Miniprotein binders against Checkpoint protein hus1 homolog (hus1). Designs and how they scored, part 2

Target 1, 271 residues: Checkpoint protein hus1 homolog (hus1), of Dictyostelium discoideum (Social amoeba) (q54nc0)
Amino acid sequence: MKFKAKISKASILLKTVQNIMKIYNECICHITPDKLRFIIQSDFNDGMQVFCEIQRSLIFENFTIESLSDNEIQFQLDLESLRRVLQSATSNGVSDIFTNLTKVRGGPVLHFIIKSGTSGTVIFQDIPIVLLTAQQMAQINEPTLPDPLVHILLPNLKNLQKVIDKMKNISDCLKIMIAMNNRLSFEVETSSGSISTFYSGLDHPQFGDHVLSPDLQATVCVDIKKFAKVLHIHQLKPSEVVLCLYERSIIVHVVLTDIMITYYLPVLIKN

## First folded at step 1 (miniprotein)

Design I4
Amino acid sequence: GEKIWVTIEVSGLSEEDILRLFEEALKYAKELGIEVTIRVEGVDPETARRLAEEIKKILEEAGLEVRIEVRDGKVTVEIRAE
ESMFold2 (binder alone), alone request of step 1: mean pLDDT 63; pTM 0.529

Design I5
Amino acid sequence: GEKIWVTIEVSGLSEEDILRLFEEALKYAKELGIKEVTIRVEGVDPETARRLAEEIKKILEEAGLKEVRIEVRDGKVTVEIRAE
ESMFold2 (binder alone), alone request of step 1: mean pLDDT 65; pTM 0.568

Design I6
Amino acid sequence: GEKIWVTIEVSGLSEEDILRLFEEALKYAKELGIEVTIRVEGVDPETARRLAEEIKKILEEAGLEVRIEDGKVTVEIRAE
ESMFold2 (binder alone), alone request of step 1: mean pLDDT 58; pTM 0.457

Design P1
Amino acid sequence: SKIEVRIEVDGEVFTIEVEGLSPEEIAKLIEELLKYAKELGVKVTIRVTSPEEAKRLAEEIAKILKELGLTVEVEIKDGTVTIKVRKE
ESMFold2 (binder alone), alone request of step 1: mean pLDDT 60; pTM 0.449

Design P2
Fold by ESMFold2-Fast, scan of step 2:
Structure P2 (fold): chain B 271 residues (1-271), chain A 86 residues (1-86)
Amino acid sequence: as target 1 above (271 residues)
Amino acid sequence: SKIEVRIEVDGEVFTIEVTSPEEIAKLIEELLKYAKELGVKVTIRVTSPEEAKRLAEEIAKILKELGLTVEVEIKDGTVTIKVRKE
């Protein structure tokens, strides 16, 4: 196996890593000729899952990948370690970052070379990884879900994050209601009352010829701390963020240029 | 009865509905701590002019403690508070 590349747009990769690591600090990294994927599995974080896909051409140049399994490589990676490497490279202006797959003391590592243009310093960093077989990777599947009960485009995420952060101080459970007539609400309950935040005039994502009735609405409860973690994605300035409600889960689908991130959160069942 | 608070911040509008007057002041206080950076307009609808006056006085006290420059208008059971973006 052989992997070698120069990292382009390290600041975008850093922001992506910072956001998904809020969910869990370890992931599966899957590199193909076309894509870089980060996968956070439900086994490690109480039912939450993250599937992040980045177009290879956005992040890597001078790219070489060779493997007997269709030139794909996959491994377990510590996101905090990756974040530190990327932050070191971006905090002092423009740096050239090179990465390759190699071995140190018999163990596989993701090696980084950071060349500072301002000071002329060169920094070498290694992140230990755990290589996964093609068979192990084949068992990792993004959930296949039916059409959602309801869906909506979220309002300004930065403002929404502030609202949800304050509601988080009141209750552990967030009640989310979407109505297909452009309405969205968030509610938290206390022993003495409730606080609800209402949005109107929002858009719905457009998918082909299948339009849901504007009379449809659905309400679910989710862990508010988990939902709050997802909203940090506003730092990437996404073009749209879709919220879909299902019977037993919600999906937050984040659309950026050459990056797609899908968060899966379990629905809480309350009596 | 329910109290409705309409908040306008940085071009976005949302409404907060509260069943308890104590909780509305607490939530508004936390949201307005971000007001200096965002610029916020708050409109509150209450069931009576007396409730509007009491709530306006309570919120004005909180804003003063936060060091915010505000404009307050009370009209027909509605309290409008505008915070200047700094």
Scores: ipSAE 0.027, ipTM 0.503, lowest interface PAE 6.6, mean pLDDT 80
ESMFold2 (binder alone), alone request of step 1: mean pLDDT 67; pTM 0.598

Design P3
Amino acid sequence: SKIEVRIEVDGEVFTIEVEGLSPEEIAKLIEELLKYAKELGVEKVTIRVTSPEEAKRLAEEIAKILKELGLKTVEVEIKDGTVTIKVRKE
ESMFold2 (binder alone), alone request of step 1: mean pLDDT 66; pTM 0.543

Design P4
Amino acid sequence: SKIEVRIEVDGEVFTIEVEGLSPEEIAKLIEELLKYAKELGVKVTIRVTSPEEAKRLAEEIAKILKELGLTVEVEDGTVTIKVRKE
ESMFold2 (binder alone), alone request of step 1: mean pLDDT 66; pTM 0.536

Design P5
Fold by ESMFold2-Fast, scan of step 2:
Structure P5 (fold): chain B 271 residues (1-271), chain A 86 residues (1-86)
Amino acid sequence: as target 1 above (271 residues)
Amino acid sequence: GKVTIRVEINGKTWVITVSTDEELLRLMEEVFKEAEKMGITIEVRAETLEEAKEIARKIAEFLREKGLDVRVEVEGNTVRVEARKE
């Protein structure tokens, strides 16, 4: 097993890591000849999951990967450790960042070499990892869901984050309604009243022959703090963000150039 | 009685039901922060036109104190408040 590469877009990788780590600090890192993937699996009680795919060519150059399992490597990784390495590498301007898989005192590590172009300083950092077998990786499946009840493209994400951050101060539960006639609303309730934000004229995503009646609508409740964490992705300036409602979960699908991030959030049950 | 306030900013519509002056003031501060760089349109509807006028007067006064140019118009049972940065 062998992996080594030069990290070419460290600032983009850093922003991606900073955003997904808001969900959970431990992830599975999966490297293939074509992609770098970060997978955050959550306890059943929390239910939040993240699947992030990055085109290998965006992040890695001078790339070598060798394994007996179709040249794929996977391991458990602490995202805060990775964030700190990337932050230190980007803080003082442009640096050359190299990474490889190796062993330190018999334990597997993700090794980093950071070469400062300005000071001539070389920094070595190791992140301990837990290697996973191909069989273990095969058990890590993205949820298979039926067709969504309703779906919509989200409005300006930066403006939406401001709205949700203020609603977060009022209630822990966010009511989300999508109508297939291009409408989306968010509501929080208090004992003395309610606050609702309505959006109209939004587009619906196009995929295959999936067509829903414009008369369809659905409403779900989610944890507002969890939803707010997802909206920080506006920092990456995504081209498209899709919201899908299901009976027991919602999906937020984020499309960026050479990066796709899918968030799975559980629906709260009101008795 | 409860009043419904509809605010439109750059194609986004906010509908808020308020029952107290405290709730109204919180809404006004929130709307002002988002509207600082563009015009806003606020529609006030209440059980009576007089209640709607009184609430619109409070909204207009708040926005004028914040340095905005404010115009108030009555349209049927609704009072419309338009505010713009000078």
Scores: ipSAE 0.000, ipTM 0.129, lowest interface PAE 23.2, mean pLDDT 80
ESMFold2 (binder alone), alone request of step 1: mean pLDDT 73; pTM 0.693

Design P6
Fold by ESMFold2-Fast, scan of step 2:
Structure P6 (fold): chain B 271 residues (1-271), chain A 88 residues (1-88)
Amino acid sequence: as target 1 above (271 residues)
Amino acid sequence: GKVTIRVEINGKTWVITVEGLTDEELLRLMEEVFKEAEKMGITIEVRAETLEEAKEIARKIAEFLREKGLDVRVEVEGNTVRVEARKE
């Protein structure tokens, strides 16, 4: 198998990596002719999952991929290592960044070549990886969920992060309520009372031909620290962020030009 | 000439190979390494075309880390020079 490419929008890739790594430092990287995917599985994160898809054309140019399995390649990757490489490459002014899949001392690595535009210096960096077979990759599936109980477009994420940061100092559990009449609220409870933040006049995403009744509402509880980690995505300035509530989970779906990130967080259930 | 710098922080390795290394690029690399080592010890192994070149590069690295307030130990192991840095 073969993979090589020039990385075009390294700063966007860096910001994406920095955000998803707040959930977990290890991921599965899946490269296809059309997409680059980062997947963080639930096994190590108390049920939290991340599925990130980036259109190949946004991130890679001079792109070559060859494999016997439909020209797809997948491997386990340390996100902290990738972040270090990308940050080093982007912090030193204008640089050309190339990447390829190769071997060092018989072990597979994701290799990077960073060519400085100012000094003529060439820097080579290697990240060890663990290759996965197509059969192993076939076992890694994004959850198939029915229609959500309720859904809403989130307000300005930067402002929302400030609100949630104040609330997380009060309680570990965040109560989230969505009403299909354009309302969203967040609540934390204390022994002496509760603190709530209300939003109205928000929009709902378009799902298929039929819209949910405006009379529907649902409330769930999630880990506030996990929710706060998701909100760091405001740094990418997404065009829309959808929050969907289900009985056992919530989904935060982040839409950017040529990038889609879906976060799955478990709902907290009391005995 | 060709220089290989191997960095280990908290059990993770970062292998950097440089051709045409300038002092400015070395300092930039060390700034990035230091950001990752703020609360932990770091181990850096330097290999170059000659042991003399590896020693000179390791000296510059050790000087940088000492200026940042780290305790630095330098040891020669065959054709490589090992730099260990810790707070205090």
Scores: ipSAE 0.039, ipTM 0.612, lowest interface PAE 7.7, mean pLDDT 85
ESMFold2 (binder alone), alone request of step 1: mean pLDDT 76; pTM 0.739

Design P7
Amino acid sequence: GKVTIRVEINGKTWVITVSTDEELLRLMEEVFKEAEKMGIKTIEVRAETLEEAKEIARKIAEFLREKGLDVRVEVEGNTVRVEARKE
ESMFold2 (binder alone), alone request of step 1: mean pLDDT 68; pTM 0.626

Design P8
Amino acid sequence: GKVTIRVEINGKTWVITVSTDEELLRLMEEVFKEAEKMGITIEVRAETLEEAKEIARKIAEFLREKGLDVRVEGNTVRVEARKE
ESMFold2 (binder alone), alone request of step 1: mean pLDDT 69; pTM 0.639

Design Q1
Amino acid sequence: SKIEVRIEVDGEVFTIEVEGLSPEEIAKLIEELLKYAKELGVKVTIRVTSPEEAKRLAEEIAKILKELGIKVEVEVREEK
ESMFold2 (binder alone), alone request of step 1: mean pLDDT 58; pTM 0.400

Design T1
Amino acid sequence: DEEKLRELIEKLAEFAREHGVVAIIVTVDGKTYVITVEGLSPEEVRELLEKAIEELKKKLGVEVEVEIRGNTIVIRVRKE
ESMFold2 (binder alone), alone request of step 1: mean pLDDT 61; pTM 0.489

Design T2 (from T1, 36 letters changed)
Fold by ESMFold2-Fast, scan of step 2:
Structure T2 (fold): chain B 271 residues (1-271), chain A 80 residues (1-80)
Amino acid sequence: as target 1 above (271 residues)
Amino acid sequence: DEEKLRELIEKLAEFAREHGVVAIIVTVDGKTYVITVTSPEEVRELLEKAIEELKKKLGVEVEVEIRGNTIVIRVRKEGS
């Protein structure tokens, strides 16, 4: 197998990595001719999952990929290591960043070369990786879910993060209610009562020809710390963030130009 | 100055621990080199060896500047 590319828009990649690593600092990196994917699996995160897809052309130029498995490669990667490499590359201003798969002392690594213009300044850095087989990758699938019970577009994420951070100090369980007449509320319970924050006048996303009655509403409980971690995505300044409630999970879809991040959080079951 | 070199290495090691990844910029005879280490623990060994080599080849002054997570080391001939 062979992978070699020039990284364009390193700042966008850095911000993306910084945000998903809030969930877990280890991921599966999957590179195809069309996409770069970061996957954080549920097995080690109490049911939380992240699927991040970036159009290859946004991030990679002078791109070469060759493998016997449909020119796809996949490996386990420490996101903190990747963050540090990208941070170094962007801290010195605009640099040419090259990456490739190679071996150092017999072990596979993701190699980086950072060149600062014509000054002759060159930075070399390696990240150890764990290669995965096509068979191992085949076991990793994004959840297939039915239509959501209810859905809504979230209000300003930066302001919402401030609200949720205050509620996080009060309780570990966040009660989320969506009503299809443009309403959203968050509630935490205290020993002396409850605290709620209400939003109205929010929009609902379009799902093809599927239309939910405006009389529908649903309520679920999630781990507030996990939900708070998702809200860090406000740093990417997405134009649209969709919240979907299901019986056993919630999904947060973050849509940016050429980047899509989907967070899966389990619903807390009070038995 | 032996004591100044020891203080420099101590300061750089402390900086590496605080900031994680450190980029080291060295300018020698008009050419600039940048070395990024993957481990904070490797910074001190790398810098000790680099400084020793430069002292052997040159009667040099070493100036260190910290910029964010980057360490800038400027090597110049004494009096130049």
Scores: ipSAE 0.000, ipTM 0.083, lowest interface PAE 25.1, mean pLDDT 76
ESMFold2 (binder alone), alone request of step 1: mean pLDDT 65; pTM 0.537

## First folded at step 2 (miniprotein)

Design G1
Fold by ESMFold2-Fast, scan of step 2:
Structure G1 (fold): chain B 271 residues (1-271), chain A 88 residues (1-88)
Amino acid sequence: as target 1 above (271 residues)
Amino acid sequence: SKKVRITIEVEGLSPEEAKKLLEEIKKLARELGVEVEIKVEGNTVTIEIEGDPETVEKALEEILKLAEKLGLKVEVEVDGKTWVITVE
């Protein structure tokens, strides 16, 4: 197995890592000839999952990957350690950052060489990793889902985050309703009634695999604190954010240039 | 006794070539009368050998020859000293 590359967009990678870390500090890192993936598994987050895919060409140049399993490698990685390396590399001016897989004292590490342009210093940093087999990776699959019950493009994510932050102080349960004619509402129950925020005139996804009837409607309840964590992604200024409602989960698809982040949140089933 | 840890990167090998390498290593261990622990994780093969210095050194030399035949990168840790061997 061989992996080495120069990291070309360290600031973008840093922002991505900082954002997904808000969900959990440990992830699976999967590198293929085409993509870098970060996967946060449901077992650590009360059923929440994150699948982050970055086009290899966005973040790696001078890229070499060789493996017996279709030139793919995968390992467990501490995101806080990666954040520290990237933060160090992007601070105090321009740096060339090189990374490769190697071993130190018999243990596998992700090795970094940071060549500072501001000072004549060269910094070496290692992140211990746990290598995963192709069989183990095959078990860490993004859910294969049918067509959603309904889907809609979310309104301005920064404004939505402010609304949800206020609602979060009132209830643990967020009721999400997508109705006919591209209407979206968020509701929390109070002791004296309910508080609702309504959005209308929203778009359905125009391009992609799923074509749904505009006459479909659905309502689900989710953990509001988990939903609020997803909305922090507004800091990456995504071009498109799609909300999909399913019977037992919701999906939030976040689309950026050469980056796609998909959040899976369980639906609360209260009798 | 002497302890050696050998890590072989098997990138570029077919699955059959990798299996052949592992069988040759096991055969060599049996012939030399040394106990080896072999772990395969992803595309790395880690071999730990412990025993008489002379026997361990001979096993190391033979394993390095096998890696050289296949053009593989090898990392060796001997009594706490590590070094990387790139073979042609």
Scores: ipSAE 0.000, ipTM 0.068, lowest interface PAE 24.1, mean pLDDT 79

Design G10
Fold by ESMFold2-Fast, scan of step 2:
Structure G10 (fold): chain B 271 residues (1-271), chain A 108 residues (1-108)
Amino acid sequence: as target 1 above (271 residues)
Amino acid sequence: SKKVRITIEVEGLSPEEAKKLLEEIKKLARELGVEVEIKVEGNTVTIEIEGDPETVLKALAEILKLAAKLGLKVEVEVDGKTIVITVEGLSPEEILRLIEEAFKEAEK
């Protein structure tokens, strides 16, 4: 198999990596002709999963990929190592950054060449990786969920983060309620009472011609610290953030230009 | 001929470890029959080597292997072009590959 590319818009890739690293330091990297994917699996985060998809053309140019398995490659990658490489490329002026898949002493590596425009400095770095077979990758699937019970577009994320940060000091469990008449609330309970924050006038995402009754509502509980980590995404200035409630999980779907990030958080059972 | 300047950051080494590194570098120069100029300024050791490409490549590789064993950061300048090589955690084979790439890059 072969992979080589020039990394364009390294600052966008760096910001994306920095955000998903808040969930876990290791991921599966999957490269196809059309997309770059970062996957954080549930067994690393007590049930939390992240699926990040980036359009290949956003971050790779002069791109070559060849494999016997539909020109796809996949491997386990340390995100802190990748962050360090990207930080080196972006911290002092404009740099050209090239990457390729190679092998040293029986171990596969991602090789990087960073050429600084300001000093004429060239940096060579290798990140050790663990290659995955197509069969192993086939077992790593985004969860198949039924239709959501309810869904809503989240309010201003920066303000919401401040609210959730205060609630974290009260309880480890966050109660989330969505009503299909444009309402959302967050609640934390103590032995002496509860604290709730209410939102109204929010929009619901449009799922084709499927219309959920305005009378529908649902409530679930999630780990508040995990939910708070998701809200850091406001730093990337997403165009749309969708919250969907299911019986056993919630998803937070984040839409950016040519980047889509989906967070899966397990529902806590209070029974 | 090739001219190489190697700058090693020795911060984090004990005085005894730093002396041993310098002694091993001088020993390598004698064994390879190459003259090296070594300067020590604070926590930085600078080594300058000039000669035929094969001898310089061999000397550079051995010096980088020594630095890698001690987890040191190394900056290499080849024919006036600066190339920064991070040797922490690299195997001897990986170091040789990076040096070959650096030499090709310097030639453009």
Scores: ipSAE 0.000, ipTM 0.226, lowest interface PAE 18.2, mean pLDDT 81

Design G13
Fold by ESMFold2-Fast, scan of step 2:
Structure G13 (fold): chain B 271 residues (1-271), chain A 106 residues (1-106)
Amino acid sequence: as target 1 above (271 residues)
Amino acid sequence: SKKVRITIEVEGLSPEEAKKLLEEIKKLARELGVEVEIKVEGNTVTIEIEGDPETVLKALAEILKLAAKLGLKVEVEVDGKTIVITVTSPEEILRLIEEAFKEAEK
């Protein structure tokens, strides 16, 4: 098994890592000939899941991958360790960053070589990893869901984050309503009353012949702190963010150039 | 500084409650020295306030306190965004509205 590459867009990778680690510090890293994937599973994060896919060509150049399982490798990785390596590599100007899989004292590591063009300094860093078999990886699948009840494109994420950050000081439960007539609302309730924020004139994702009646609407409740964590993705300036409501979960699908991130949040059950 | 406009709609009132709210708001406008336009239609009172941000926020705070005492649902529109407010803490509502005013000025 061999993996070696030069990291070409370290700042983009750093920002991606900083955002997904707000959900959980441990992830599965899956590298294929065409993609780099980060996966955060529900077992360790109160039912929340993250699937992040990055086009290999965006992040890696001089790329070599060899394995007996279709040239794919996968391992468990500490995101805080990766964040520190990338932060170090990007903090003092332009540097060349190389990475490879190797072993140190019999243990597998993700090795980094950081070369400064200006100072001539070379820094070596290792992140311990846990290798996963192809069989173990085959058990890790993105949830399969039916068509959503309703869907909408989110408004300006930076402004929305500010609103939600204020609402989370009032209640732990966020009520989300989407109406297919271009409307979205958020509500929090207390013993003394409620506060609702309404958005109108929003677009719906364009699907070919799949037209939902404008009279359709659905409402769900989610953990407001979990939803707030998702909104930090505004720092990456995504081109499109889709919110889909289902009976037992919501999906936030984030589209960037050569990067796709999908967040799965459980719906809270009101008895 | 820019002038801001806020429209407040109070719902769920009986005709007698609407009349009482109207009288209290007129008294408050005189005390604060602000110009407000008030419309009463059935069980709904619509209040329009225009002025500098600090004066409008001060007037809004007093109106929200009055609505809270009466157990009323309040709808507030700022720069094309609608915020529906029921009886709650005036301080939390004001922080949310102040942020909306700052965004409207950008």
Scores: ipSAE 0.000, ipTM 0.285, lowest interface PAE 11.6, mean pLDDT 80

Design G4 (from G1 with E61Y L64A W83F)
Fold by ESMFold2-Fast, scan of step 2:
Order: C-alpha cells, then sequence, then structure tokens
Structure G4 (fold): chain B 271 residues (1-271), chain A 88 residues (1-88)
C-alpha cells in the first residue's frame, strides 16, 4: 500500500477540519483516487454522524495511491493532531506541505513534511494512525434514507447561529418546523410560555423531478447544543445549506465548491 | 552564511542500512559541493552544514527527501532555532 501527495488549499482543509472536529476529535479518514472523506460515527456522539467528502483534486496534487483494495486506504485519525499540523503549516508564512503513509518502529503513521519558502526550514510531523481493513470499512456506510418529510434552504447561517445561541440558554430542546409554503420556525419552551423565531420567503431545494405539496409540514425536536455545533460551518461560507426533516433524524447538507458535508442529528422522542 | 543541523532518528534500520544512508549523504554533499560534519550517537545521526544559503537549502531538501524515502524521523535546527515536531 502506498499514499503520497502534496497538499493544496491547506487553509480550506484546515477550516474544514476545525469545523467537523467540533462534533468529535476522532474520525475515519478514507482516501480514494477521486475523494478524501472524513467520517464521524454515531457510536461516540450520542447518535450524531458527519460525512465529509472533498474532491481529491481540490486538496491533493502530485497524488499517488496504490492498494490491493481498489487503490483505497482508510484509517482512524485524530482530528486535533491534523488541525495542529495544518495550523503550523499555514502559520509559518508560505509553505509547501507534503504527506505520505509510512511506518515508524513498525507502527503506521501519516507523515508530513512542511517546507518553508522563506527560510529553508523543513519541519517533519507524524500522526499515529490505526489502519482499517476493507472489511471494516465496508461496515461504515452513510445512511440510505427515503425522501424527506419536508425540506428547506436555511437562512443566513451567521445570523441563525446568533439566534440559536441565545435560545440554547433557555432550553436544551429545539423545536423545528418546516412548511413547504416557504416557512421555517424555531421554538423553545419556557416555564411561562414559549419563544419562537419565524422565517418566511425561503426557497426549497430541488430533489430531481420530485415536487412536494405546499400543504405539507412537519415538526421535530432536536438537541439544541448539537444543532448549534453544526452552524459553525458558516465560517466556510457555503453556497447552499439544506435542512431535511425525517421521522427519526434531521439532515443538514452543506454545499461548498468541491466539498460536501452532511450532518445527521437524531430526533428527540418522548417515551 | 547559513548554518543548519539535521538530526535523523535511525531506530529500526539495520547497521547495513544505516551505513548506506551515511554514504548516500556523503555522496550528495560531494555532488552539491558542500561541506558537512556527520556525528553518529546511538540511534541518532547529526549532520551539520554551513555555507551559502542557496546551497545549504538545496542540500537540506535532498537529505530530507532521502530520509522520507526511508521513513525516518528528522529534526532540523536553522540558525539556532529548532524545528522538531513528532505528533505523539
Amino acid sequence: as target 1 above (271 residues)
Amino acid sequence: SKKVRITIEVEGLSPEEAKKLLEEIKKLARELGVEVEIKVEGNTVTIEIEGDPETVEKALYEIAKLAEKLGLKVEVEVDGKTFVITVE
């Protein structure tokens, strides 16, 4: 097995890592000829999952990958360690960053070479990893879901984050309602009543040839702190953010140039 | 003049592989026309290079490439400032 590349757009990769690590510090990194994927599993996050896909050409140049399993490699990776490496590389002026898969004392390591263009300084950093087999990777799949009950494009994320941050001081449960007549509302309950924020005139995304009736609406409750963590993605200035409600979960699809991040949050069910 | 110290951790290499590494470093120094001082202490190889900034930088890159090919851990000190990071 062999992997070697020069990292392009290190600042974009750094921002992506900083945002998904707010959900959890450990992930599965999956590299294929076409894509770099970061996967945060539900087992460690009270049911929250993250699937991040980056087009290989955005992040890697001078790229080589070889494995007996369709030229794919996968491993467990500490995101804080990766963030530290990328932060170091982007903070020390103009730098070339190279990475490869290797071994140190028999243990697998993701190796980084950071070459400063200004001083001739070369920094070497190693992140220990845990290699996963193709069989183990086959167990890790993005959920296959039916069409959502309702869906909507979120309003300005930076402004929405401010609203939700105020609401989370009041309640741990966020009530989300989407109506297919361009309406979205957020509500938290207090001992003396409720506090609601209403949005109108929002657009609905196109799902192929499917068009949902404008009379459809659905309401779910989610953990407000988990929802607030997702909204930090506004720092990447996404072109489109889609919110989908399902019976047992909500999905937030974040669309960026050559990057797609999908967050899965469980719906809170009263027993 | 620029002064660079390179420390290579050679743990995991056989004595024969370590000798080959040292010979390759010496050959590279001759090819680039740069003078290097090499010290071997236990599992570490320390290389000191001093001279013209452009030539020293070229030598540093070639030595780093050689070490990377062998999967070795390398520390670099430039003009008294140490850049050595092994993440865990």
Scores: ipSAE 0.000, ipTM 0.123, lowest interface PAE 21.9, mean pLDDT 81

Design G5 (from G1 with K81E T82V T86V)
Fold by ESMFold2-Fast, scan of step 2:
Structure G5 (fold): chain B 271 residues (1-271), chain A 88 residues (1-88)
Amino acid sequence: as target 1 above (271 residues)
Amino acid sequence: SKKVRITIEVEGLSPEEAKKLLEEIKKLARELGVEVEIKVEGNTVTIEIEGDPETVEKALEEILKLAEKLGLKVEVEVDGEVWVIVVE
């Protein structure tokens, strides 16, 4: 198996890595001829999942990938290590960044070559990885869910993050209600009552030929700290952010140019 | 520039509490160097702020803190998006 590429737009890759690592520092990196994927799987005690897809042409040029399994390669990767490499490469002016899979002291590594255009300095960095087989990768599936109970486009994410951060100080449980007549609300319970934030006039995304009745609404509870972490994605200025409610989970689907990130959060069961 | 309209329902406040709220809002505007337009109609106070985004956001946050402290219903319109904070 062989993977080698020059990293273009390292700043965009760095920003993406910085955002998803707020959820978890370890991920699965999956490289295909068409895309780069970062997958954060749920732990049995956490339940949160992230699937990030980046179009290969956005971040890789001079790209070579060869494997007996449809030219796909996958491995476990420490996101903080990757962040440090990318931060180092982007901090010192103009640099060419090359990466490839190799071995150091018998162990597989993701190797980086950072070439300074000004000083002629070349820096070598290695990130230890754990290679995964095609069979192991086949067991890592993005959840296939039915149509959501309700869905909505989120309001301004930066302002929403400020609201949720204040609510986070009051309760660990966030009650989310979506009504298909363009309404969204967030509620937290206090010892003497409740605090609610209401939004109206929001749009609903279009999903194929399936249209939900405007009379539909649904309410779920989620871990507010986990939800707050998702909202940091506002730093990438996404064009569209969709919130979908299901009986046992919620999905936050983030659309950026050539990047798609989907967060899966479990619904909390309250007494 | 950024434009924000804040509508506060002051039902249940004493006349002295309502007067104090208005004075605190005016004081905040002076401290932040921002111009605010305040209209009082019955049990409703409407505040319009327009200016640089950072100053307007800071003014909005402080006004919302005041309303929360007094248990007031607040509606906020930010650049055409309407959202409502209700303290129960």
Scores: ipSAE 0.000, ipTM 0.155, lowest interface PAE 20.7, mean pLDDT 82

